VH-VL binders against Large ribosomal subunit protein uL1m (MRPL1). Designs and how they scored, part 44

Target 1, 266 residues: Large ribosomal subunit protein uL1m (MRPL1), of Saccharomyces cerevisiae (q04599)
Amino acid sequence: FFHTAKKLYADDYKPAAMSSNAPSLTKDQAKKRELKRLVQRKAEAKRPATASPLYMPVTKALRYLRAAEVGRPQSQQTINLTTLVVGERGTAPLSGSVTFPKPLRYIKIAAFTNDESKLEELREKYPNHLIGGADLVAKIKSGEISVDFDKAFATPDIVPALQSQVARILGPRGVLPSVKKGTVSDDISSLLQESLGSMPFRQRGNSISIGVGKCYFTDREILQNIISARAAFKTAVDNQKSKKPNILSKTTLSSTHGPGIVIDFA
Below, E stands for the ipSAE of ESMFold2; O stands for the ipSAE of OpenDDE; V2 stands for 0.75 times the mean of E and O plus 0.25 times the DockQ between their complexes.

## First folded at step 24 (VH-VL; framework fv_satralizumab)

Design f3 (from g3 with heavy chain Y106F; at its last read DockQ between E and O 0.85; V2 from the best seeds 0.00; counts 0 for: pae E 2.1 > 2)
Fold by ESMFold2, fold request of step 25:
Parts: C-alpha cells; sequence; structure tokens
Structure f3 (fold): chain C 266 residues (1-266), chain A 122 residues (1-122), chain B 107 residues (1-107)
C-alpha cells in the first residue's frame, strides 16, 4: 500500500521514551540510530529494482495506473514519478529542470522572424502555434489576430517592428519578446523547444517528484519522458561536484488515486 | 525529429574487417536509451548484433561476441560497428536503431536508420 | 538463446480474409513478445508490443494474443496494404531473437 510504504520511508522512527530517559545515553542512541538508518538507506539504493515485490515494467505499471484514474477529467489524470534521494548531512538538495519530448501542458506560443527559411522550418515543426513575420505583426496590430498566446519569441531582425507596432499591445500583457528576458535569439528553435517542454524540479526532503505524463499519453510518450527525467536527475547529481553527492534510490510511478509502483530507473 | 543514418563500405572482402558508422541527430547518444545494431541478410530474417547503452556499457549477441565491437564518439554523436573475420554469411542490410532500453528491460526499437547493404565477396 | 518458431513461413489470402500467424518460444517468455511488419526495402515497423498491446496508429484489424510459449497474431480483415513479411520478437532475455518471418501475399 503506498501510504504505508511512505510511513516506512519517513524519518519518524524515534520513540519518545528514548528522549526522556538518561539524556546522555539518548543522545548516543540517537547518533547510532541515525548512522544505522543512513547505512540502511545506502544499501536500499544499491538493491536492484527488479528485486522488489512491487516492481513492474513501465508498460504494465501504466495499465494499472490508467485503470485507477478512469472517470477523471483528462487535465487531472497525471502520472507522477518519485525518486528517493540519499544524502549525507549538509549535502545540497538536488534541483534542475527536465525538457520533455511530450509536454504535460498545452502552451500556445508566438514566434516572430523575418528570416523566410526559418519561417518555413518553424511552420512545419510547430503547425499549431503562431509563426510569422511582418504580416503577423501587422495582424496583431490591427486586431485581426487576438493575443491568445502564453509566450512569444523573436529573432533580433524583427524586434524593431515589434517595438514600434505592437509594444503597447504585447508589453502590458507580459508577452513582448526582449533580449533582457531571454526571449530574443538567433536560435529561436531552441527557445521554443525548451519553453514547450521544460519543467523544474527540486528535492523536497528525501525525494524528488515530477509529473511525467497524463493517462491519455501513449506508453511511448510516457517512457520517453521518464528517460528524460532520469537524464535530468543524473545531471543534477553530476553537477554537485562533491566527494559525497546525493545518491538516487528507489523510484516509483503513481497517479493521484493509483498505487505507487516500483520501476527500474537505472 | 530523431534521425539515424548508417554509412560504410558497400562491398568488402572475406576475412577483412567491416566498419560502419551511424550518425544520430535530434538526440544525444550519451543522454539516454540504448543504441542497437541489427542486421538482415537479403530475403531472410533479422538478427540483433548488440547495443551500447547511454552510459557506455555494451552488450553483444553471444553468436557474434568474438567478432564484433560497438563503440561511439559522443562529441560527434556517432555510433560505430566493427566486425572482423567477415564471411559471405555476413552479407546483410545493417540497421542502427534507438533501443528503448530502460533500466533492465527492453520495450521496443522506436527509431530505425534506413539501413545500408554490405556485401561480402571477392 | 531463446528460439522463436513462426508458422506458416508464407501464406496467400484474399482481401477481407482473416489470417493467423503463430509464434512459439523455446521457453516461457511471459508476455515479452513484439510483432513487426516489414515491407520490402524498409525497416521493420512495430505493430504489437507486450504480446497484445496495439501500437499507436496501428489499425484495429491487427491483434495479438498468447503468453508463455504460444503466441498468435491475427489480421481480422486483410487489406491490400497488409502484404508484407511479419516477425515475432522475444525480449524476455538477451539476445533479442526473432522468428524467421511469415510472408503474407494478396491473391
Amino acid sequence: as target 1 above (266 residues)
Amino acid sequence: QVQLQESGPGLVKPSETLSLTCAVSGYSISTGYAWSWVRQPPGEGLEWIGFIYYSGSTNYNPSLQGRVTISRDNSKNTLYLQMNSLRAEDTAVYYCARDLWFGSRFYWFDYWGEGTLVTVSS
Amino acid sequence: DIQMTQSPSSLSASVGDSVTITCQASQDIENYLNWYQQKPGKAPELLIYWASNLETGVPSRFSGSGSGTDFTFTISSLEAEDAATYYCQQYDSLPYTFGQGTKVEIE
């Protein structure tokens, strides 16, 4: 059962009687228990995931998790990944971001460029977003196209037109591309891909949790997102550059109403 | 958007060494997945050759293990296959494929190259 | 190595027919079996994974069943574009191994 397993992983295994009897002995017992728990957590981190009775291949796990969410609105049917983290006292919490091949949320964007070859490339790659040059700027100025996008990006060559023609429209709405905010670049394709798929994560307590898909995503889409999450978590560990970095331990998939299922994250 | 493209010699002689490359675009080969080589003799079935995991670990078909080496150059995002002591039976279309190997489990090949025909004859 | 034996090696059928291909593993592989379609000059394409799961975008006339050692692939109403060679592939253990293939021809 997930809730029972969460209690077993929590660091609440300290009886009150030990804290009230023989204070010096209690301090020594607390230090020894803490060390024993650390050793146990390190050993658990090294166990193969396939040795767990709760282990399943991802495709099997997804069948059960999707079944548990039947009847819920699609926006609420999130598949979550949780990885336990083992670290020494004083080791910084892990953090970073994940760029998913299949984003969890729809974000509508606008991309502005005067480069005709870039327009052709971007329109093929992003058919459901607003891609255009001076004609798009003029349509926004006239009101023919409404401002219904969440973010906008531009190459430098069209920024003067944006500033002169639509700054009073886009500026107050917070979507005017600017160099200072990092929404203007010659490499606009990279900005679009990062914005559409990027999700931040930070270690909270002894774990990292992140949504990796919706139940309506295909098995392929969820597996590809999980692999991206693993890459991002490993990069966060590598970036610590420490003799005693955090160690990634057991990983589970879950849904809001479904069980926690162990997967092999190596 | 992920693309794999094989290249190498079309004709090689018996007992020589085959060297194939697979150029990968749209994904970094050191970031995730396994990267497999698979071959298919003309008019015949498929044979898995081996893979290199994103971490650099390799695994080979035991039937070929003494003759094959899979390696990579992460800076060029390129996979390599070396096969020595070539025989006529090694004539095949050679594919590279992104192997959705996750943890300890294969699921499927999700991207394939176009394949390159290698003929072993004098 | 786990040997995969497909039957038949070839078959001919008319559009609209139901066709069945079998695949037998030399040992228990649970559900770790995929089915592929390959057309001439092209790489194999996944149709069925985990014995019975239909890959996204694959028509519902394709299906797979079975577990353990005996597996079945069915095309419920053959169409002209289904002329191809079909392969089963086990992945219970390395090396991955394939059946020898079944060539399906339209009469």
Scores: ipSAE 0.628, ipTM 0.841, lowest interface PAE 1.6, mean pLDDT 85
Fold by OpenDDE, fold request of step 25:
Structure f3 (fold): chain C 266 residues (1-266), chain A 122 residues (1-122), chain B 107 residues (1-107)
Amino acid sequence: as target 1 above (266 residues)
Amino acid sequence: QVQLQESGPGLVKPSETLSLTCAVSGYSISTGYAWSWVRQPPGEGLEWIGFIYYSGSTNYNPSLQGRVTISRDNSKNTLYLQMNSLRAEDTAVYYCARDLWFGSRFYWFDYWGEGTLVTVSS
Amino acid sequence: DIQMTQSPSSLSASVGDSVTITCQASQDIENYLNWYQQKPGKAPELLIYWASNLETGVPSRFSGSGSGTDFTFTISSLEAEDAATYYCQQYDSLPYTFGQGTKVEIE
């Protein structure tokens, strides 16, 4: 009894092309509508985040987001911060960089200097990085130390030694310090600080989105990163040369597969 | 690493004004967080005094309201506590601490100074 | 102001013992409670945040539980280094308030 399952041909509901003769809004009407929308968005931006039914403190939000990612590798799951940006037409998009206390990616850095006082300082501050002077250069040259760092910085005093002894090793790998690359400075501490944990951000459309952590990060680490992000975004707003700068609005925290949770970004 | 270091006169007379400083290193006090003063009388518990937010706004414990002023110098990255009309009961170790503050919400004190003892005695 | 009542004020226990400290809030503070450890001559250090979350680097023998008004801090197996005063702290509302502290002594 081969019951011929009649393929119910889904009738081609040709959606009637509703000729959206929507009357072409006059240019003036369109402008008025845009202004009204802008005013509404600005008003929304002024609403406290706590008034949102999706509002949670960051710690609570993180708990839910982590729960949403259960069963997935934590190292692959990212916590994302998304901030809406309200601006007038013609205002430049926000852009900048954030230096996170806890970077999403670990970058191993090498720092070279002949200044012993600086070496001590740098070793104390950056114990997990390769810090050294002529001795380190010699070890790299001999192959005792492998080039396993992603970037290298140097003070001017040690550059000749680097060029003469290890340029053939570091050069092909693109990690040779150079003035042209901005990886050589007397203030090597500042270079390292700027390089470590720096993430660029750019406004896309009406929002800025940035990864602020991995699911395996601690709440402290994520909070610290969020605070840094806020500071950077605010700085970007403050640096706008506009009479009407952009306004940061509703901010959400999400995970790779988790929902957006509203947080107070004020 | 963020470090906080309190400093003060050690001894203050009754009815005088206490002035304490907290030097902060490793982070700009005007960039983020809130910065609290907490005190602890010898052998007693902890009392929150107040904080200054990175924006400069302040909040004080009502129990000390009117006697306490928290201020800062951004150029020196230094916090200040002023307390007027000191009494013997104000004898305590005074701590400055960084508040993990985000938005309008406190989470915890994440860094503390070593504290400075202030004794109020005639 | 929210009052935090901590109990006991002091206790003595042996290495390996389980220690429990309680903190009661005068009103519902949800989970907005932290636990700190303070060693003599040192500033307090965070152990537990948001009632039950272990701070990074803190040994797993420390734990927190509770919500609303009643909270518990536990050391599952006391170590000699745990001799300290422990404080609960609410942060539901200003002013922040602490429990009176519990001094833990090792026998």
Scores: ipSAE 0.825, ipTM 0.959, lowest interface PAE 0.6, mean pLDDT 93
ESMFold2, look of step 24: ipSAE 0.578; ipTM 0.822
ESMFold2 (binder alone), look of step 24: mean pLDDT 91; pTM 0.915
OpenDDE, look of step 24: ipSAE 0.773; ipTM 0.928
ESMFold2, fold request of step 25: ipSAE 0.533, 0.505; ipTM 0.807, 0.801
ESMFold2 (binder alone), fold request of step 25: mean pLDDT 91, 90, 91; pTM 0.916, 0.914, 0.920
OpenDDE, fold request of step 25: ipSAE 0.815, 0.818; ipTM 0.955, 0.957
ESMFold2, last read: ipSAE 0.533, 0.572, 0.518; ipTM 0.814, 0.829, 0.808
ESMFold2 (binder alone), last read: mean pLDDT 91, 91, 91; pTM 0.916, 0.919, 0.913
OpenDDE, last read: ipSAE 0.808, 0.807, 0.823; ipTM 0.951, 0.951, 0.958

Design f4 (from g3 with heavy chain R105N; at its last look DockQ between E and O 0.68; V2 from the best seeds 0.00; counts 0 for: pae E 2.6 > 2)
Fold by OpenDDE, look of step 24:
Structure f4 (fold): chain C 266 residues (1-266), chain A 122 residues (1-122), chain B 107 residues (1-107)
Amino acid sequence: as target 1 above (266 residues)
Amino acid sequence: QVQLQESGPGLVKPSETLSLTCAVSGYSISTGYAWSWVRQPPGEGLEWIGFIYYSGSTNYNPSLQGRVTISRDNSKNTLYLQMNSLRAEDTAVYYCARDLWFGSNYYWFDYWGEGTLVTVSS
Amino acid sequence: DIQMTQSPSSLSASVGDSVTITCQASQDIENYLNWYQQKPGKAPELLIYWASNLETGVPSRFSGSGSGTDFTFTISSLEAEDAATYYCQQYDSLPYTFGQGTKVEIE
């Protein structure tokens, strides 16, 4: 009983190419639409954060975000700040750096100076960093101390020794102090302080996003970082020297796995 | 590290104007936060006087409204408190403090000065 | 203005004792309450924020609880260094207001 399985020719329903003849918005229509969107975004930027149904005070927001991260490794529990940026077409993206009072990432720094008084001060202030003078240079040269630091700074007095003795070691690693890189200063303490907490930010698309803490940070630490971020973003706007500067808009706090919560960033 | 240091006349006569200064170091007062004045009469509780926000806007305790002016000099990184028509009841230790505040959200004072005693006496 | 009523005004206790201070707000302030410690001749120092969060560096013997209108501050085991005046402070709305304070003396 050879039942001839009739090859039901699956009619190639060529899905009719819905010619997305979406009428190509005339150049004028597109421009008008863009302008309308810009006006709307500007209007939204002027709305108080409290008008958002997703608004919470930062402390309350942090509670929810921490709860959302329960059970996850601490290393993966980052609190992120995202600020929408409204700008006209052709406006340069915002960029800069933030110095956080509580850095998210530990960076090991080396500081070189022949000033003994400065060495003592720096060692007290930065006990977990590599602080030294000619002796430290010699130890690096000999290989006694490995180059395991991420950045290095120096006072001008020790630069010749660094160049002559350890340039071949530190140079290829990109950690050799230099005036050109801004890693040489008489005020090495300030330089270190700025560097240890400095985080770059850059506008991507219509927003700036930056980590402002870990879930294990205190609310104070996170708040201080947020305040620093705000100041830095504002400075970036002020520095645009444009007749039509970018506008900071809705700001959201989120965690790695947590929701976005609107916060007041004014 | 952020430090606040109050200074002013230790003695002021009734009906005169009090002028206090708060020198701030370690942070620019124009960069962020609110900067508050708080007073404490001897042996009594704390009273918030007002603040100046980093943007320059001010807010005052209604109980002292009309008598108090808080100002700042960004170039000197210094806060000022002026209080008019002083009374004996205005005798207090006056503190300046940094307030964790931004937008519509209020938080706590994270740094305080040591305070300065002001006595109002004839 | 939000009134903060703190109780008791003063207490005396021995080292090792548990101490409890209460603060009542005249209206619902959610958790927007801080507790400060003030030692003689010093500025207040923050111990507890957001009603129950321990400030960094503050010993675990200090705790806060409550929400809405009723709040409690506790020292679980009093130490000699805890002799001070304690204040609650609301930051729900301006003006900031403080409780009257509770003086804790060590016997």
Scores: ipSAE 0.758, ipTM 0.919, lowest interface PAE 0.8, mean pLDDT 92
Fold by ESMFold2, look of step 24:
Structure f4 (fold): chain C 266 residues (1-266), chain A 122 residues (1-122), chain B 107 residues (1-107)
Amino acid sequence: as target 1 above (266 residues)
Amino acid sequence: QVQLQESGPGLVKPSETLSLTCAVSGYSISTGYAWSWVRQPPGEGLEWIGFIYYSGSTNYNPSLQGRVTISRDNSKNTLYLQMNSLRAEDTAVYYCARDLWFGSNYYWFDYWGEGTLVTVSS
Amino acid sequence: DIQMTQSPSSLSASVGDSVTITCQASQDIENYLNWYQQKPGKAPELLIYWASNLETGVPSRFSGSGSGTDFTFTISSLEAEDAATYYCQQYDSLPYTFGQGTKVEIE
């Protein structure tokens, strides 16, 4: 009702017990409080997830999250995983990539090689992607085939043709294969397999968040993606080169409009 | 693709120790999941023996009276089952299976081995 | 241990028939119940999880229902390839336990 009364009570009222002459914390007292908070967070990180009243098994959680997204377009119905990270102040943020068994989005790739046996193998395995040799390079140069792919890879034997014929087309788009970018290899099959499923992640503040599926994914697909995320997060922790490694703490599943539900990520 | 293959002796004597192996390919047993042993006496139903989790922790069916040890060798990607003090009732087909155990919950076995028959007879 | 009791122990039915198998748990297990199919000489294969959820690639003629202690598995139109033994399995708590099985034969 009376909006100025709420503001006056909150801002203007100052009880006699609240004096402005209270001393500030010393550097030692502030450091002691920070250490106490860290110890408390580490203890919470070791507490089992099942002790939380917000805990559910993953399949049960998915039922609620899918229900919360009813009426939204399928492309907007994502399931996200967020893991809290506990570590010493000044420790570098965790980062890495995960390869999901079921990728969340389609990307289109191009693979270039002069090896005819490799071309036949790759075309059979990747029918919806651009696979070719010198004839594909020429078609891109002429404009017969549009540059509608997100990444490209090449074997070393075709790199001169790429540079001489299509560098002015592919270079500005950032999709020209190069040794420096790691997109040139004798074993492009391995590069394609990793890139089609790979998703980067980086710690923001005290958490890592990553999409692990769409609501229309099966429970099996989401569970297997979550297991892959855990393996990738563990690898990122192991790579930190720290005497006091970061601790992966509470993990939640959520959807765009649904609640955060605690799961056991161990 | 993930494949599991059991191997071990087909015939053992009562009171001896059974030793089975399960070779796993297509997934690292220390990266994720739990790894279960399940047995089935001929013409009878299934009995869960226990598992080893990707972290190395184990859980056993208490009905086996502490006779079972599940272990692994991560460098060979191989699971092991040892069962002491064998009895005729331990005659069964023994399976290893990838157990979609995640955190505190089991969901299902998504890959099974072919099974190996073990007969306990004098 | 949670005891799982299936009924019937066996049945014979013709192609096209509807068959029903029941499973009773000795305790309330909510929806933590799987159904498996096992053909002779083969390992079991998951058909249904969470009492009623059909696993990917499983034909829609298979279904499950129930919660708590009483569960039902149905094949709506039996096919020759469905001749197998079917097991319920609880996963509410360790140790995981299976029903004794129901052998389905084609007559």
Scores: ipSAE 0.451, ipTM 0.757, lowest interface PAE 2.6, mean pLDDT 85
ESMFold2 (binder alone), look of step 24: mean pLDDT 93; pTM 0.937

Design f5 (from g3 with heavy chain S36N; at its last fold request DockQ between E and O 0.55; V2 from the best seeds 0.00; counts 0 for: pae E 2.4 > 2)
Fold by OpenDDE, look of step 24:
Structure f5 (fold): chain C 266 residues (1-266), chain A 122 residues (1-122), chain B 107 residues (1-107)
Amino acid sequence: as target 1 above (266 residues)
Amino acid sequence: QVQLQESGPGLVKPSETLSLTCAVSGYSISTGYAWNWVRQPPGEGLEWIGFIYYSGSTNYNPSLQGRVTISRDNSKNTLYLQMNSLRAEDTAVYYCARDLWFGSRYYWFDYWGEGTLVTVSS
Amino acid sequence: DIQMTQSPSSLSASVGDSVTITCQASQDIENYLNWYQQKPGKAPELLIYWASNLETGVPSRFSGSGSGTDFTFTISSLEAEDAATYYCQQYDSLPYTFGQGTKVEIE
């Protein structure tokens, strides 16, 4: 009983190429549509965050986001801030840096100076960082100290020694202090402070996104970072020197695996 | 580290105007947060006076409305409290405090000054 | 204005004792309640925020609970250094308002 399995010919449903003859919007229609969208986005930017059905206070939002990250490796539990940016066509994207009170990543730094008083101060303030003068340069040169720092800073007085003795070591690693990179200053303390916890940000498309904490950070720490981010974004807007600056709009907190929650960012 | 330091006359006469200053260090008052004044009469509880937001907007306790002005000098990174028509009941330790504040949502005070005693007496 | 009623006004307890303070809000404030400790001659220090969250560096013997209108602050095992006045504070809406305070004395 050879049951002839009728090969049901799957009819090649050639999806009819819906000729997206979407009538090419006339240039004027496209412009009008863009203007309308811009007006709408600007209007949305003026709406209070509390009007969003996804609004939560930051503390509440953090609870949900932490819950969403339960069971995930700590290294992957990042809290991200995303701010929509509304701008006219041709406006420069926002960019800058923010110094967080609680950095997301530990950065090991090296600081070089021949000023003994500064060395003592820096060692006291930054005990977990590599602080030294000519001796440190010599140790790096000899290989006694490995180059395991992420950034290096120097006062002008020690730059010649760095260039002559360890440039071949530090240069290829991109950590050689230089005036051009802004890593050389007489006020090395301020330079270090600014560098520690500094996070660059750049507008991509219509938003800025930046990590503002880890799930294991305290609410206070995350809030402080958010405040710092806000200040930095605002500064970036203010620096655009445009008659029509970009506008910061809806801001959301999310985690690596968590939802986007609207927060107040005014 | 953020530090707040109150200063004032210590003694003020009734009906006069109180002027207090709060010097802030370690953070620019124009960058973020709400900057508050809180007072505490001797042996009594705490009363919120008002704040100035980093943007310069102010909010006052309605109980003190019309008598209080909070201002700032960004160049000096200093807060000011003025209170008019002082009464004996205005005798208190006056604190400045930083508040985590976002637009429509309020949070807690994370830094306090040591406070300055103001006595209202003839 | 939201009124905060704190109880008791004062209490005395021995080292090792559990201490409980209550705070009642005149309206629903969700979890927007803080607890502060104030030692004599000092500014208040935050212990608990958002009704139940322990501030960084605060000993685990301190805890907060509650939501809506009724809140509780607890010291599970009192230490000599805990002699202070404790205040609840709502931050649901302006003006900020505080409880009357609870003075904790060590016997």
Scores: ipSAE 0.767, ipTM 0.925, lowest interface PAE 0.8, mean pLDDT 92
Fold by ESMFold2, look of step 24:
Structure f5 (fold): chain C 266 residues (1-266), chain A 122 residues (1-122), chain B 107 residues (1-107)
Amino acid sequence: as target 1 above (266 residues)
Amino acid sequence: QVQLQESGPGLVKPSETLSLTCAVSGYSISTGYAWNWVRQPPGEGLEWIGFIYYSGSTNYNPSLQGRVTISRDNSKNTLYLQMNSLRAEDTAVYYCARDLWFGSRYYWFDYWGEGTLVTVSS
Amino acid sequence: DIQMTQSPSSLSASVGDSVTITCQASQDIENYLNWYQQKPGKAPELLIYWASNLETGVPSRFSGSGSGTDFTFTISSLEAEDAATYYCQQYDSLPYTFGQGTKVEIE
């Protein structure tokens, strides 16, 4: 195995040759060192990905990542994208959601409303999902229709019927629409669309990480998902509306057992 | 789902400027991908003209000697091609096309317009 | 510019025949090579990317191989609908460049 690596732009003080009581930096010295490191990280973020010895084009990277997962169930092996984020301390972490052209998970949903025009609209737009009103609530209560959906949404007008007739059925399964969960709205069409394709992300420390596909996805599907993730990350940066917004830096693709591979995300 | 449609004059005179429009539907041209122009003289092969990236940066085929400008109007979701100093050899079918990826050398055109014939003749 | 040379410029073959088209790059382009199909009056369509990867929905009778400077495209059992012009295209560096095309006709 190989653990020897070169570090770029490492200028932090590192205690190494002392077995006890290393000298500490003053608060002012530590702040100035931190600022210098930030400037160096911003400069590194602007360098082309192709300069990295770990760089590969995405389709080549995918061949290596898929090869590293040979002998495992392909449905379980996720390709992850991680982007480093450079920003001043105290800036809000980036967050948002992305809608992937090829979702990683199929979600079964139910929508409840007493509004007949909304029922017609929703059934046409979402033909593979459970859409209904009071008659659907009654069918769930009687057991005629099984509870096999992962999430449910409702307009406010049908919530009393849900509470009175099916709360003891849907509540224990965690799929009862409620205002507290944000699953009750006059505009359930927007909630449905967000739930079916949306995948949330949030910056943790100095990076954002998100799954962009399964190993069995085609190259096209993963590339299109990566492009969607890039758009969502840039939107999160733009939404900060800051004088000094965060900068998206080096991006890698990885899998559970494969290496982290640098890709050109710009 | 994504549709690209070229439009512009079918006949133009030498030395004039060609102006072509590509209307895009089904995807925002400022959100992602690279947006290309490609041409094909009748009975001949394909020649890449250039692109505008979703960020707004451009790149052009140097063989066109600085005669081309690619621009866009994000509010209309429309690409433009300007080519000046037209010559008879600029007669071609002009296509706009979406490039799936840019910057990793994994370029292929996943959506093409129908093409528009431009004839350069006096 | 990277020059792409296709051979042959045209060919005629019967349904069921195996058809091979070659493409030579003027410099090493690794696997950065696409193959497109174009029917009269239509835009090109991608068949093969990364020299040998079949695009989604493309019949398995189409295949590509090669790396570096020498590439081949094969239709293993020609069908009537395969009558078209085929282009290779390098994407190792800008500008994108295409081969001259190979016209495939059914006898």
Scores: ipSAE 0.558, ipTM 0.811, lowest interface PAE 2.0, mean pLDDT 85
ESMFold2 (binder alone), look of step 24: mean pLDDT 92; pTM 0.927
ESMFold2, fold request of step 25: ipSAE 0.527, 0.457, 0.442; ipTM 0.804, 0.771, 0.754
ESMFold2 (binder alone), fold request of step 25: mean pLDDT 92, 92, 90; pTM 0.922, 0.926, 0.919
OpenDDE, fold request of step 25: ipSAE 0.688, 0.752, 0.720; ipTM 0.892, 0.920, 0.905

